# VHH binders against o26223, part 64

Target 1, 191 residues: o26223
Amino acid sequence: MKLLWTSQHIKVTVHIDGKVSKMDVLEAIKTRRSIRKYQDREVPEELIDKILDAAMCGPSAVDERPWHFIVVRNREMLEKIPEVHPYGAMVKDAPVAIIVCCDSSLEKIPGFWVQDCSIASQNILLAAHSLGLGAVWTGVYPLEDRVEGIRRLFSIPEHVIPFSVIPLGYPAENPGTRDLFDPDRIHLEKW

## First folded at step 3 (VHH)

Design d76 (framework vhh_8pnl_2)
Fold by ESMFold2-Fast, scan of step 3:
Structure d76 (fold): chain B 191 residues (1-191), chain A 121 residues (1-121)
Amino acid sequence: as target 1 above (191 residues)
Amino acid sequence: QGQLVESGGGLVQPGGSLRLSCADAGFTVSDYYMAWYRQAPGKERELVARISSGGDTNYADFVKGRFTISRDNAKSTLYLQMNSLKPEDTAMYYCARWEDLYGSGSYFDYWGQGTRVTVSA
């Protein structure tokens, strides 16, 4: 797969069927689904770079930007993730995974790094979807056994906290659409 | 979100068939990871069959080849077709709907009240 640029302000992606399409931000948000099955195809480094650029464009508390990313392509390492993450079985079949980490030394305000890394994780999911890829957020923090397992597996220092593991690839499943709008969750002026 | 409602259980002889249904208002069945569980008296609840949001199915070894999980998106209904029933299939059958939140092992599980299946000796 290749990303096609038609102008400075226009980008298109090649979908799983090879069709090139334009995706609005709202469309990307509404049609993104968790993808756990991947084609046996490599993801170009250029697309990973675009996804990581998008991840770092999220807002962070007092602009602390505490995120670091580990890009895992090594098959042996991907196959070991399910051993320390019970719901990470799909990672072994993905061509690549991104581990979102917090460098606590970059934290300027206590506790907000969780929101910061959540934003980065969501941006990875949306960017992957907009580029014709599928991904799923597998949670690591705040589950201590998973945090320690991932830290040991990838030699992550004690001051760095693994937050999420996001496998991604070209989708081999099409989960359909979700209608999640619930007006009962919207309150005008007061609760 | 409404509660899941199972139906279709009953008494059947060994070798018989039953079709269970699971209905819920306010969602599209294809949007969710859906499953059938069962619980026999004095036993833990166990997974019987599972269908992903993408339509992929998985079965417990003890029902493989005999049971079929499916869904009708237009009717927002999940089904379990049970063939070649055995006395050991006697249990309360539950449907569940959830999304694995971020793969963390956390999910919003929505359980129905169950439908009883009795396979006579």
Scores: ipSAE 0.000, ipTM 0.149, lowest interface PAE 12.4, mean pLDDT 81

Design d77 (framework vhh_8pnl_2)
Fold by ESMFold2-Fast, scan of step 3:
Structure d77 (fold): chain B 191 residues (1-191), chain A 120 residues (1-120)
Amino acid sequence: as target 1 above (191 residues)
Amino acid sequence: QGQLVESGGGLVQPGGSLRLSCADAGFTVSDYYMAWYRQAPGKERELVARISSGGDTNYADFVKGRFTISRDNAKSTLYLQMNSLKPEDTAMYYCAAYEEFLGSGPYDYWGQGTRVTVSA
């Protein structure tokens, strides 16, 4: 007697790239790691669309949602990023990168766009992880030389501020999880 | 459930080849991302190959150079050409499809599967 899987089992388990794609929110948060080594494999446009949908679902100050995104797949452009971002060397080896930007004309309350774009960046990292991809946040703002370098490379207008560059790909490394819980940082009722 | 219909599975000797087909169950697949997954008894389902509506492909490392995914949008059919088959390729093979639109799930449609056995 041979046992075969039925369509009922297909509905319960979803796999992306040989990895179970379903994980709860807490598991995704606790197991997400910065990934800087990628397989030589393209990332489907559908997965990028899902990631960007998640990025735009983050909270923003006074619902200003100032974020814009540039999706970079062109190898020549990806190879130029390390020239203006010294800690972005891994970007040249990634199949795709997302540049998170702030359109300052959409800002309703001064300064909170940094928090808004940070939230969008983290959602990109979590969504990527949940979909079986690896990603890393490489900082652009507030480093003036990196901001202007990225602006020039991608023809970003002066009223738009590049905030982060996030390379994405199927992971070629598997770092273990970290135990970061520190009860000494929790204060009851007062500092 | 079972919106797609797979065919072409069977018994083959190591080093042989098989061509799997997946036909839609009454919807237009040309607008969908499509994929082949496989599942061996007692193991979880894993991605074998993926193809976008525009024809861009992605392959699992263990089939690169041996398997080729393709589609015929006019016939609403997905194919998997499997060459140099190994005993390790023995599994139930599943077809999957989903829309290339923002907010769509990873795969909206699945087939019932077709069995591939690679045995001396």
Scores: ipSAE 0.000, ipTM 0.084, lowest interface PAE 21.0, mean pLDDT 80

Design d78 (framework vhh_vobarilizumab_d1)
Fold by ESMFold2-Fast, scan of step 3:
Structure d78 (fold): chain B 191 residues (1-191), chain A 119 residues (1-119)
Amino acid sequence: as target 1 above (191 residues)
Amino acid sequence: EVQLVESGGGLVQPGGSLRLSCAASGFTFSDYDMAWYRQAPGKGRELVAGITSGGDTSYADSVKGRFTISRDNAKNTLYLQMNSLRPEDTAVYYCARWDELFGYPLDYWGQGTLVTVSS
C-alpha cells in the first residue's frame, strides 16, 4: 500500500489532553482492538461527551434513535457488574463504563433496535480508540440472564433493554494489529 | 467447524515445569486473539494468559514471571510454558479464542488438559 500516493484522504480530528492529532478513518477502523486493561487514571467528562455524540451519529432504522446511555463512574457499581456478567471482570478495573440501552417506546420498526444499538456500540469503540482510549464491548442482549441482571443493578425500567456494557479507559495494554481481509468472502457479480 | 484441542497436561512435582499445547482448526488461527483459562473442580474459569494476533501477551497476576504464552501461526498451535509450578496451579486448562463482541469465550472445546501439581 506504500506504493500508492499515501496522502490521508480521510481524517478525524482527535483531542487528547488539550492537544490535537489526526487519524485516518480507515486506520482507526483497522487498528482498533478490544482493550481489557486500563490505567488507574480518570477519563475526562469532555471525552465521554465526544464519544456519546459519536454514538448518536450512527444511522438508525426509520430514524427511530432508540438508544439511551448510562455512564457509570461509581466504583462500587462497576465492581458489581461481574456478578451479573460472568465475562465482564475487566469492568471493575475500568474508570468508567457506558451501558447502551434501547428504549422500546421509541421503536418504530420491530427488531431494528438491535442494529441501531450495535451501530452505537461500535461508534463508542471507534470514537474511544480515536481519542487515545481503549474499550471493549461486553455482550448483554440477547442473553436474558445478563439483560435482567444489568436491568436490576441499574434500576432500568421494563420498557428499556440493556444491550451492551462498554468499559473504557486509558489503555494499559497494546495488542498488535490483525489482518482480517478474506477475499473468499467477496463474490463478484453473483454468489 | 471450529475446534480447539488441548494437550500436554500431567502430574508434576512442585517447582516442576510443563508445556501445554492447543491445536486449532476450522478458522484462520493467525487472525484471532487466543487465551488460556483454567478451572479447578467446583470453581469458575479463570483467565491465565492471553496473546493477541499481533503477539502481545498478558498474564494473570498469579502466574506472571512463571508462565509464558506463545503461538505458532504456521502450525495453528497455541502454547503455554509453565515453570515453577505450585499446588494452586492444579486445574483443567482450556485454550479459548477471545470473543471481542461478547466478551464471552465461545470456543471451549474438548475435555481440556489436566495439570496436577502434587508431591
Scores: ipSAE 0.011, ipTM 0.319, lowest interface PAE 9.2, mean pLDDT 84

Design d79 (framework vhh_lunsekimig_d3)
Fold by ESMFold2-Fast, scan of step 3:
Structure d79 (fold): chain B 191 residues (1-191), chain A 120 residues (1-120)
Amino acid sequence: as target 1 above (191 residues)
Amino acid sequence: EVQLVESGGGVVQPGGSLRLSCAASGFTVSSNYLYWYRQAAGIERELIASIYSGGSTNYVDSVKGRFTISRDNSENTMYLQMNSLRAEDTGLYYCARYEDWLGSPYFDYWGQGTLVTVSS
């Protein structure tokens, strides 16, 4: 069997004290936080569809779009991720995780796949947040031991490079919002 | 300053038990992901056990059912209880903490290690 994903008519929504509200793009960017604690509650497949649709809509160098995604819901497989990823312990408690991969056979310009997969990963985080879910990016590439560990665990071919593991779920924590604006990092006209 | 200090290693006969300690300073053990690694002669360090901030634990297959990772928040110390020890458990045991949220080598914190020798 094959996984077919379709997403149409996406709406940006968040849960606030049991209620659902829309957020605009700037609000989503500014209020997204890394979430590592999840409710014991299934994430509907249609929300994963929306997230993956958003992941594939990012800009890509020379339009190579080398990203592939593995959706992991199997409890036993999720529990094995911390064995090969030290920062992946929270994946045990997540109902689902997405592994972002690069298919190097799709690469048109050397090295830009890292930026492409970073964009896809960030879009997953933003889309999840906008849909009332929490997620966290756990780094795989460029750490050789993590890359090979994840490859072996999920039978990923040699020409495919696992880039990130992103557990997702309904949040069981609310860290609040950070104001990170620093005007000292903005230079006018020249450095 | 972040510091990790291992203790509790020693010489033990096969089938014996040891409890390793990892005393932490400069951070709180209850709020961090913490790890035990083992290095045998001629082999790269292997992750053998982990505990994360929510209390969930993980073990490599070779130690499952024999080793137990835990922590004491009041002592700010992490432990590794090792039971039914085998000759292949011999090695230098390290505790580790990664400060970076994505797990960066630039923020890796390691202890000095504690030696465990299983022989008769």
Scores: ipSAE 0.000, ipTM 0.188, lowest interface PAE 11.4, mean pLDDT 82

Design d8 (framework vhh_lunsekimig_d3)
Fold by ESMFold2-Fast, scan of step 3:
Structure d8 (fold): chain B 191 residues (1-191), chain A 122 residues (1-122)
Amino acid sequence: as target 1 above (191 residues)
Amino acid sequence: EVQLVESGGGVVQPGGSLRLSCAASGFTFDDYALYWYRQAAGIERELIASITSGGYTNYVDSVKGRFTISRDNSENTMYLQMNSLRAEDTGLYYCARWAPSGFDEQPYFDYWGQGTLVTVSS
């Protein structure tokens, strides 16, 4: 009973000031922000299942799909993450975190797993936002001390590489939306 | 129009205390996370402490237990209480408004204060 069936025709829905609204893909991309403060409120398992389904739908090099995910809800474990990740202090206050990992045994072309796991991480952030949640991508790879710290903390085997830790929950902060479009970075026909 | 103005810097003896203030104007203070950065001579600017719009705090390990960041949303002011000061705490302290771009490891800041000098010497 992990996944709830959803219509292929349904646009993303979010709660804004207690009201349900619909968000299309471009709106989701443009309005997603890193969220580091969460309400003291549990995230239903069905929403986590939807987020992980979206994570696995990303493209990967030669369709290798090397990702594995650890879902952490245990408060004691969440409280230990800041010990191995200096910018991960907010994780201890999140109701849940997802650890994105690469199983190197699934890698078909060396080195592209980083892009694969980046795509999965971004899909988690977008899916969370589309469902009315907030999340932030805290980096683990390529920082060796963080990789080893997270590996040890969650008993991750040597052939599996922790890539990112993504705390998520119902947002308790509202950072403004950024305008990032820069036409000077667009070159027509040649550099 | 957006301004961040630091104050409270000065010369203090090792083991002493200072309280820095960052007065903000020109934006909705409650909506933004705010950061304290330090720049010491010969060292790149480094994060010292942060506070989210919701009041959640974060510290670099070297100041944890000695420094306390806080905010007063009614006064549009962020503070850094510095206790048990050491010679290595000497530097220019900058207030910054957090403007996240999506990837959290190196947040981008759209506004910085002018800096306030803290000198720890006997």
Scores: ipSAE 0.021, ipTM 0.141, lowest interface PAE 6.4, mean pLDDT 84

Design d80 (framework vhh_7nfr_2)
Fold by ESMFold2-Fast, scan of step 3:
Structure d80 (fold): chain B 191 residues (1-191), chain A 121 residues (1-121)
Amino acid sequence: as target 1 above (191 residues)
Amino acid sequence: QVQLQESGGGLVQPGGSLRLSCAASGFTFDDYAMSWVRQAPGEGREWVSSISWSGGSTYYADSVKGRFTIARDNVKNTLYLLMDSLKSDDTAVYYCARLWEDYSGYPFDYWGQGTQVTVSS
C-alpha cells in the first residue's frame, strides 16, 4: 500500500437504511487539524449557518455572549487580508472566511470576552471539521496592528474588536495524525 | 528540550545558491509543521516559507516564490531551505522555527539560533 498522503478521519459519513452517521465529538476533537489549502469550491450557506449556530452555543462568562461574526465571501476582500495579517496568506485562497468579533458594549465582566471569543473560534473549527470542511484560526487580537488593519478593512466600529480570522473550505490537504497526550502535565490531587 | 540548530549560511554572490539546514531534536519532528523566518539588521522578522508535517504542503512568501524551495527529511529530523537566484535583499539571519499550528498571530513556539546569509560581492 502506497500512501500518497496520510489518512486522517476528517469526516466519517455512512448511509445505513437511509440514515447518516457522523463522527463523534471525541473523534472530531482528536482529528481536527489546521487546514490551509482549499479546493476551488464554494461552501454552501447552509453549512456556514450550522457553523455559526455552533459558535454561539459555547459557554460565556455571565452569559454575556459578546460575539459577532462577519462572513466574507468577496474574493477582493479575501485577497486584502494578507496585507494586514502577515501570516494570513492562505485566506486569499479560501472560498470563505469568518471574522470573530467582540462587541464591547455587550461585555458584562471585564476581560472575559477573550475567553468567550476563543470558545466561539474553537467551536467554528470543530463544527467545520465535523461537516467535512477544513479551517485554521489566524490570530488578530491582541496584536494592535492586526486589530486596526482588520477593523479598517471591514469597517468595524470602534467599540467592536476583531478577534480572529478563520478561513475555511473543502480541504485540499491532509496533514495526518497527531498524538499530543502528555501524562507529565497531569497532577493528581495536588501539584 | 526542543532544540533547532541551523547551518549552511555564508557569503554568496548575487545570483548564487545556498542550502540551509536545520537539525531538530527534543520533539517528534514529523508531528509539526516547520518554517523559515528571516531578519535583516534593524528590521522585523519576515516569514519566508513553511512546510506541513508530512512535506505534502509548502507555502512561500511572494518575495521568494519561485527562487526558494523548502523541504524536510523526517527520517533525519532535518528541515532544508534551498535558495536559488539570491539577491542582495535576501541578506538576513535565517531562523528555523517550529510552527504553532492553530495560532498564526504568533505562529512559532520555538526558534533556532539563526544562520547568517550575506549576498554581496
Scores: ipSAE 0.013, ipTM 0.361, lowest interface PAE 7.5, mean pLDDT 85

Design d81 (framework vhh_7aqx_2)
Fold by ESMFold2-Fast, scan of step 3:
Structure d81 (fold): chain B 191 residues (1-191), chain A 122 residues (1-122)
Amino acid sequence: as target 1 above (191 residues)
Amino acid sequence: QVQLQESGGGLVQAGGSLRLSCTTSGFTFDDYAFSWFRQAPGEEREFVGAISWSGDSTDYADSVKGRFTISRDNAKNTFYLQMNSLKTEDTAVYYCAAFEEWLGYTSAYDYWGQGTQVTVSS
C-alpha cells in the first residue's frame, strides 16, 4: 500500500479523461450521484491515495478514527463480492473497490464507529466525484450475512467490522442531478 | 401521500403468463429504483427482480431468470413484472417496492405496496 503524502507532495496537475476539472464543495455535494457503470480504464494509484487521504479527514468521535481500508484491484476477488453481497453485482465490473472497515480495538466510545465509518464512506464518494470518477456505496453493516460474507472473503479479523464496499471507476453513465431541498424538514426554534 | 398499488394478479394455469403492474404516486418516479418481492404461505419474503432508476440495469433471482422480465414506464409512473412459463411454485403474494438510489444496497426500502395474489394451478 502507498503512503499518502502531504499536499506539497501531491502532483499539482491531474488530468482526468483528458480534462482538468474544478468543483467547489457545494457543487460536489449537490451533483454527486451513485455510479454503477464503469469504463474499462485503470484508476491510477495516485487518485486512490487522494481519495483515502480525504476519507481519513472526516470528524471522528473523541478522535478515535477507527477506520481501516482494503483496496481491491484483483479481478478474481472483485468477481467474488456479488456472491456474498446480493446488490453488489456492479462491483465485479469496477476496476477497483474500497472496503471501509472499523477496527473495534481503536474504539474509545462505544457505538460511534458507525457514524465515523459513514463519514469516511461519504468522503470517498465526494472525493471520487471531485476527481472525475464515479462510485457507489453498497451497504454491508448492519446486515449480518453481508458482514460475515465480506469478513470471510477478505480474511478480516473478528475485531474488525466491514462497513461498506465502494466500487469506483471512470463513469460509463451520466445520471442527472436531483433537486432534493425540502423546507418541510426544517423547523425553526422548535419542532 | 405516497402510495404503491399492485394489479394484474389472479389465477392462471401452469405454463401461462401474467403481467403485474405497480402504479405509484406521491413521489418523483424517475428518482427511484424498483423491485418485486414475493411471499408464499409459511415462507419468508423473497426477492424476485429489480430495475435501476435509469432502467439500464435489471437483476433477477435465479429461480425466475429467463422467465420473468421487469420494466418501467416513467410516463405512466408504473413498473411491471412480466411473468412467463409460470410454475405452481410461483404461487405467492407479490409485492412491489420503491427505494431511493441511495438505499439500493441495503435491505431497507422506502415504500411497499399492499401485495397482489398470484395463484398458479396445475
Scores: ipSAE 0.000, ipTM 0.158, lowest interface PAE 14.0, mean pLDDT 83

Design d82 (framework vhh_gefurulimab)
Fold by ESMFold2-Fast, scan of step 3:
Structure d82 (fold): chain B 191 residues (1-191), chain A 120 residues (1-120)
Amino acid sequence: as target 1 above (191 residues)
Amino acid sequence: EVQLVESGGGLVKPGGSLRLSCAASGRPFSTYAAAWFRQAPGKEREFVSAISSGGYTTYADSVKGRFTISRDNAKNSLYLQMNSLRAEDTAVYYCAAWDEILGYPSYDYWGQGTLVTVSS
């Protein structure tokens, strides 16, 4: 796979509702929303490469980095995902989806691969948002029927565990800002 | 900021025992979690055992019941007691550490390794 060699510290200018803005890290974190409606517009391969580069930059337990990614653009395959993932209906309308997987042969410490794949998934969401795209994390693991359905659909080997399916595209909705800061959840020095 | 030095490796017969030591220097060891890994020729480095700063231990299935990890914070040292050794335990053994306060659990510091050979 060809990846564009760019610094993860390079700020990117993004298009939001037809306006151009430069998004810093805190802005990206605070303004990212789950996006389930997408424009009928292809996502350039260059942007997918940047998103996957960001996904692989997450910390991982004992540096095991068990992540593997499947990039799905085939419309027929995207349309089959809702058959094995009941809450994945929006995937069939997305121009592309990324399946985050754990290769258990790369696992060095038991059980931390779930956290590793969660970090990779969140980095995909943040990177997509910073590039003017929308995405949503749809859960696969730990639901056994979804895990086996996705494994069978995409010919995933026994030792590889599908963790999440993340459809993404140019947003066709703007859900607005959320005020999520809750000082009652912050305890100084003790509970 | 932490330097790790392994010792205690050597030649041992199947069924024998060996104790590995890892000496830490550079910073207080008490805030670090630590682990033992091993690598046989031509294979990837694999996890053996870990111990948290609070003393919680975990073991790979291949060594569980035979190996015991322990630490002595006053001596800035990590140990691996290896019992009932098998030919497949032959490897270079590495200690690794990460600061549990400063980051997500990923091993920041590695030693140079000590060779363990189990053969008759």
Scores: ipSAE 0.000, ipTM 0.143, lowest interface PAE 17.0, mean pLDDT 83

Design d83 (framework vhh_vobarilizumab_d1)
Fold by ESMFold2-Fast, scan of step 3:
Structure d83 (fold): chain B 191 residues (1-191), chain A 120 residues (1-120)
Amino acid sequence: as target 1 above (191 residues)
Amino acid sequence: EVQLVESGGGLVQPGGSLRLSCAASGFTFSSYAMAWYRQAPGKGRELVAGIYSGGSTSYADSVKGRFTISRDNAKNTLYLQMNSLRPEDTAVYYCARGLGYPWDEIFDYWGQGTLVTVSS
């Protein structure tokens, strides 16, 4: 019954000289900020579906796509996350959170699931931002206490590893964008 | 024609060693990531070790510290040095060619594999 969006068309703008000067994707990448304050406003299921579709579109090692997602909307459960994740206090105030997990039974190349789940997590952040939402990545793996805390709280099986907890909602803060371009980190032809 | 031919398997006692080889032909070997997979009776294929064109390696936790993957680009040959072998290492071992960088890649499996049996 519930439909997931599998395709999107992104509007592209071109510089007056014919060069690509602005793209929705590049703008999203450059203007995304961690958001930890949320409006008391529900996030529609359709937007969560779009975000999860984007999460699953990331590249993965040997196309293993080991990610699973837990969508948490239950207020009591959201309020318990800070008990097992000390830096996840903002999660209790979010209308929804996504827990990114690795199903180790889907792993084809050992160890690359960390990068796979990192890519999925970043896609969630970028997709949320592009849809007018705010989100923040709260780290779970590789911190053993947090991994086991989240596993126990959400009845995650032993072969599944919780990787990140990402609360999201309509932003109640608007931090300015950052100019992070550092040419000293770019080396031409050699170090 | 692309061809991968595994060899070096055999019967070995627990604690023993074997060196597997994979002879590659029909493509520019040095440009591809390569991997060793294994399949034990009644189980699915398991990635054992991978090596990228630049020489970086990865290993399954079950073999880390015991197995070493290496390549000889001049000879178009992939190797797996297996030390401290255990009965659970018993499987048919296959080499595989990657189609690019392992971030979003399917490994092609060619050849019949080489059987490794670890028993007394």
Scores: ipSAE 0.000, ipTM 0.099, lowest interface PAE 17.3, mean pLDDT 82

Design d84 (framework vhh_lunsekimig_d3)
Fold by ESMFold2-Fast, scan of step 3:
Structure d84 (fold): chain B 191 residues (1-191), chain A 119 residues (1-119)
Amino acid sequence: as target 1 above (191 residues)
Amino acid sequence: EVQLVESGGGVVQPGGSLRLSCAASGFTFSSYALYWYRQAAGIERELIASITSGGSTNYVDSVKGRFTISRDNSENTMYLQMNSLRAEDTGLYYCARGSYPLWEEYDYWGQGTLVTVSS
């Protein structure tokens, strides 16, 4: 099977190992919302694998791909995250969370790992949305107390930096779509 | 239109030297950072050297002290002087122009020039 393009807005049918993902890329980007309430349902490992595959497909500075991921399903561990991340209370109620990390030994261009891990984080959010899941990015870096707390909680080596914690699950809320297009932020030819 | 043309590759013995050139046209050469990439058989392209519009240089650790990147803005040409060549330096060498910051996908690439280091 192959990618099919339509004559209207770009509509793509993607076949991934015999599985079909049916969401226009622009639709996924425009309709993704932060989801902080989750159904009491397990997320299949196959969906987590698809999400992580998408996360690793992002561009990175000089192809350094410094990202590593921790998948947390253990309820006791999820319940401890809010203790080191004050604004991560929703994580304890999620069936799973992904911790996005940077392995500094893989960094080729100093400082760009932040952008690389941001791209990976956004791909996780978009992939989750495209698969019918909800997720939210909770910030860890650059807050030193949160970085240290997450590092200790998950036995993360000193050369690895926890960047974000992304709880995800089947959504138990529907906040609706936002109209965020602002033409005043677009400058033609010059500022 | 933007064009990048590499030259200077060839066969050389270990310990030898080669000078690669990248002739550029179709853009304001002095305004852009420029890059040399290397691709060995079966391996993804690796950034080995860069030079900013202001002349600052950077190198991957494996070539530091052996390779020197330079530019001549009057001739719209970038160079890579390769000294003390090793078998692992064998590969296709690509010239690239891209926007800062250094992203994996660059605006334009040359055709590549082959360097073979063999005794």
Scores: ipSAE 0.000, ipTM 0.114, lowest interface PAE 18.0, mean pLDDT 83

Design d85 (framework vhh_8pnl_2)
Fold by ESMFold2-Fast, scan of step 3:
Structure d85 (fold): chain B 191 residues (1-191), chain A 119 residues (1-119)
Amino acid sequence: as target 1 above (191 residues)
Amino acid sequence: QGQLVESGGGLVQPGGSLRLSCADAGSIFSIYAMAWYRQAPGKERELVARITSGGSTNYADFVKGRFTISRDNAKSTLYLQMNSLKPEDTAMYYCAAGTYPIFEEWDYWGQGTRVTVSA
């Protein structure tokens, strides 16, 4: 249960009750980039299981956890996504995509499912990155045409709302890091 | 150090039922994903069912509709309810626990409990 620095050779590692991770949480957050080019390699189902487990570990409003996930590996289905999502062209080239959905019947507080599904989506991106994969969040909700297009394509019931489509795979690009810290966005005590 | 301890195995007739238990002495049981694996005589170990810390379940095709995995976080215990048992289910059954539900990366493994299905 102790966090500690272990090695500069590995960069940063964290020991938690005997567990070790090569990339710490802050490094994962700061170095994650949107990846839109993928190697022609399948992603093992075991890695998808890790990613989905991490997705479901996010906080949700009053623990409603309204998320459901569709895992798409079928090439014909992946190739149809750009037809209903103009900015999802990279999805057809990915070995797999995860569709994050909200089951509205599980919603306990109106409107908070958007935040819940955003948290699940971000956890997918971070988990993929920590496992050596690349991913990108392509927006579906709240664009009505995309929501209905994805719903029809994957036979999603009317009470379920597709929120995001996240293609992932082994990265075929390595964008540099970004320096995003902006002190002008930090206000002390008052606006 | 915390160890997983399986129980509930035994000899049963085809069509019978057994309930396996896996007790974890650790106080952080609720954060672990957990799984049941089995190893039949002369075979490699294979995944039977897994359950995430949030309660989501996945099953191998050969047990779907017959086995149910569940957990009781208050008792720090994982269960496998096995119904409609077949001779092909004969194996040593192991539980596993970890922060990720992956074979090679499970943090803890039990020593196993024997299930024999024989007429």
Scores: ipSAE 0.000, ipTM 0.108, lowest interface PAE 18.8, mean pLDDT 82

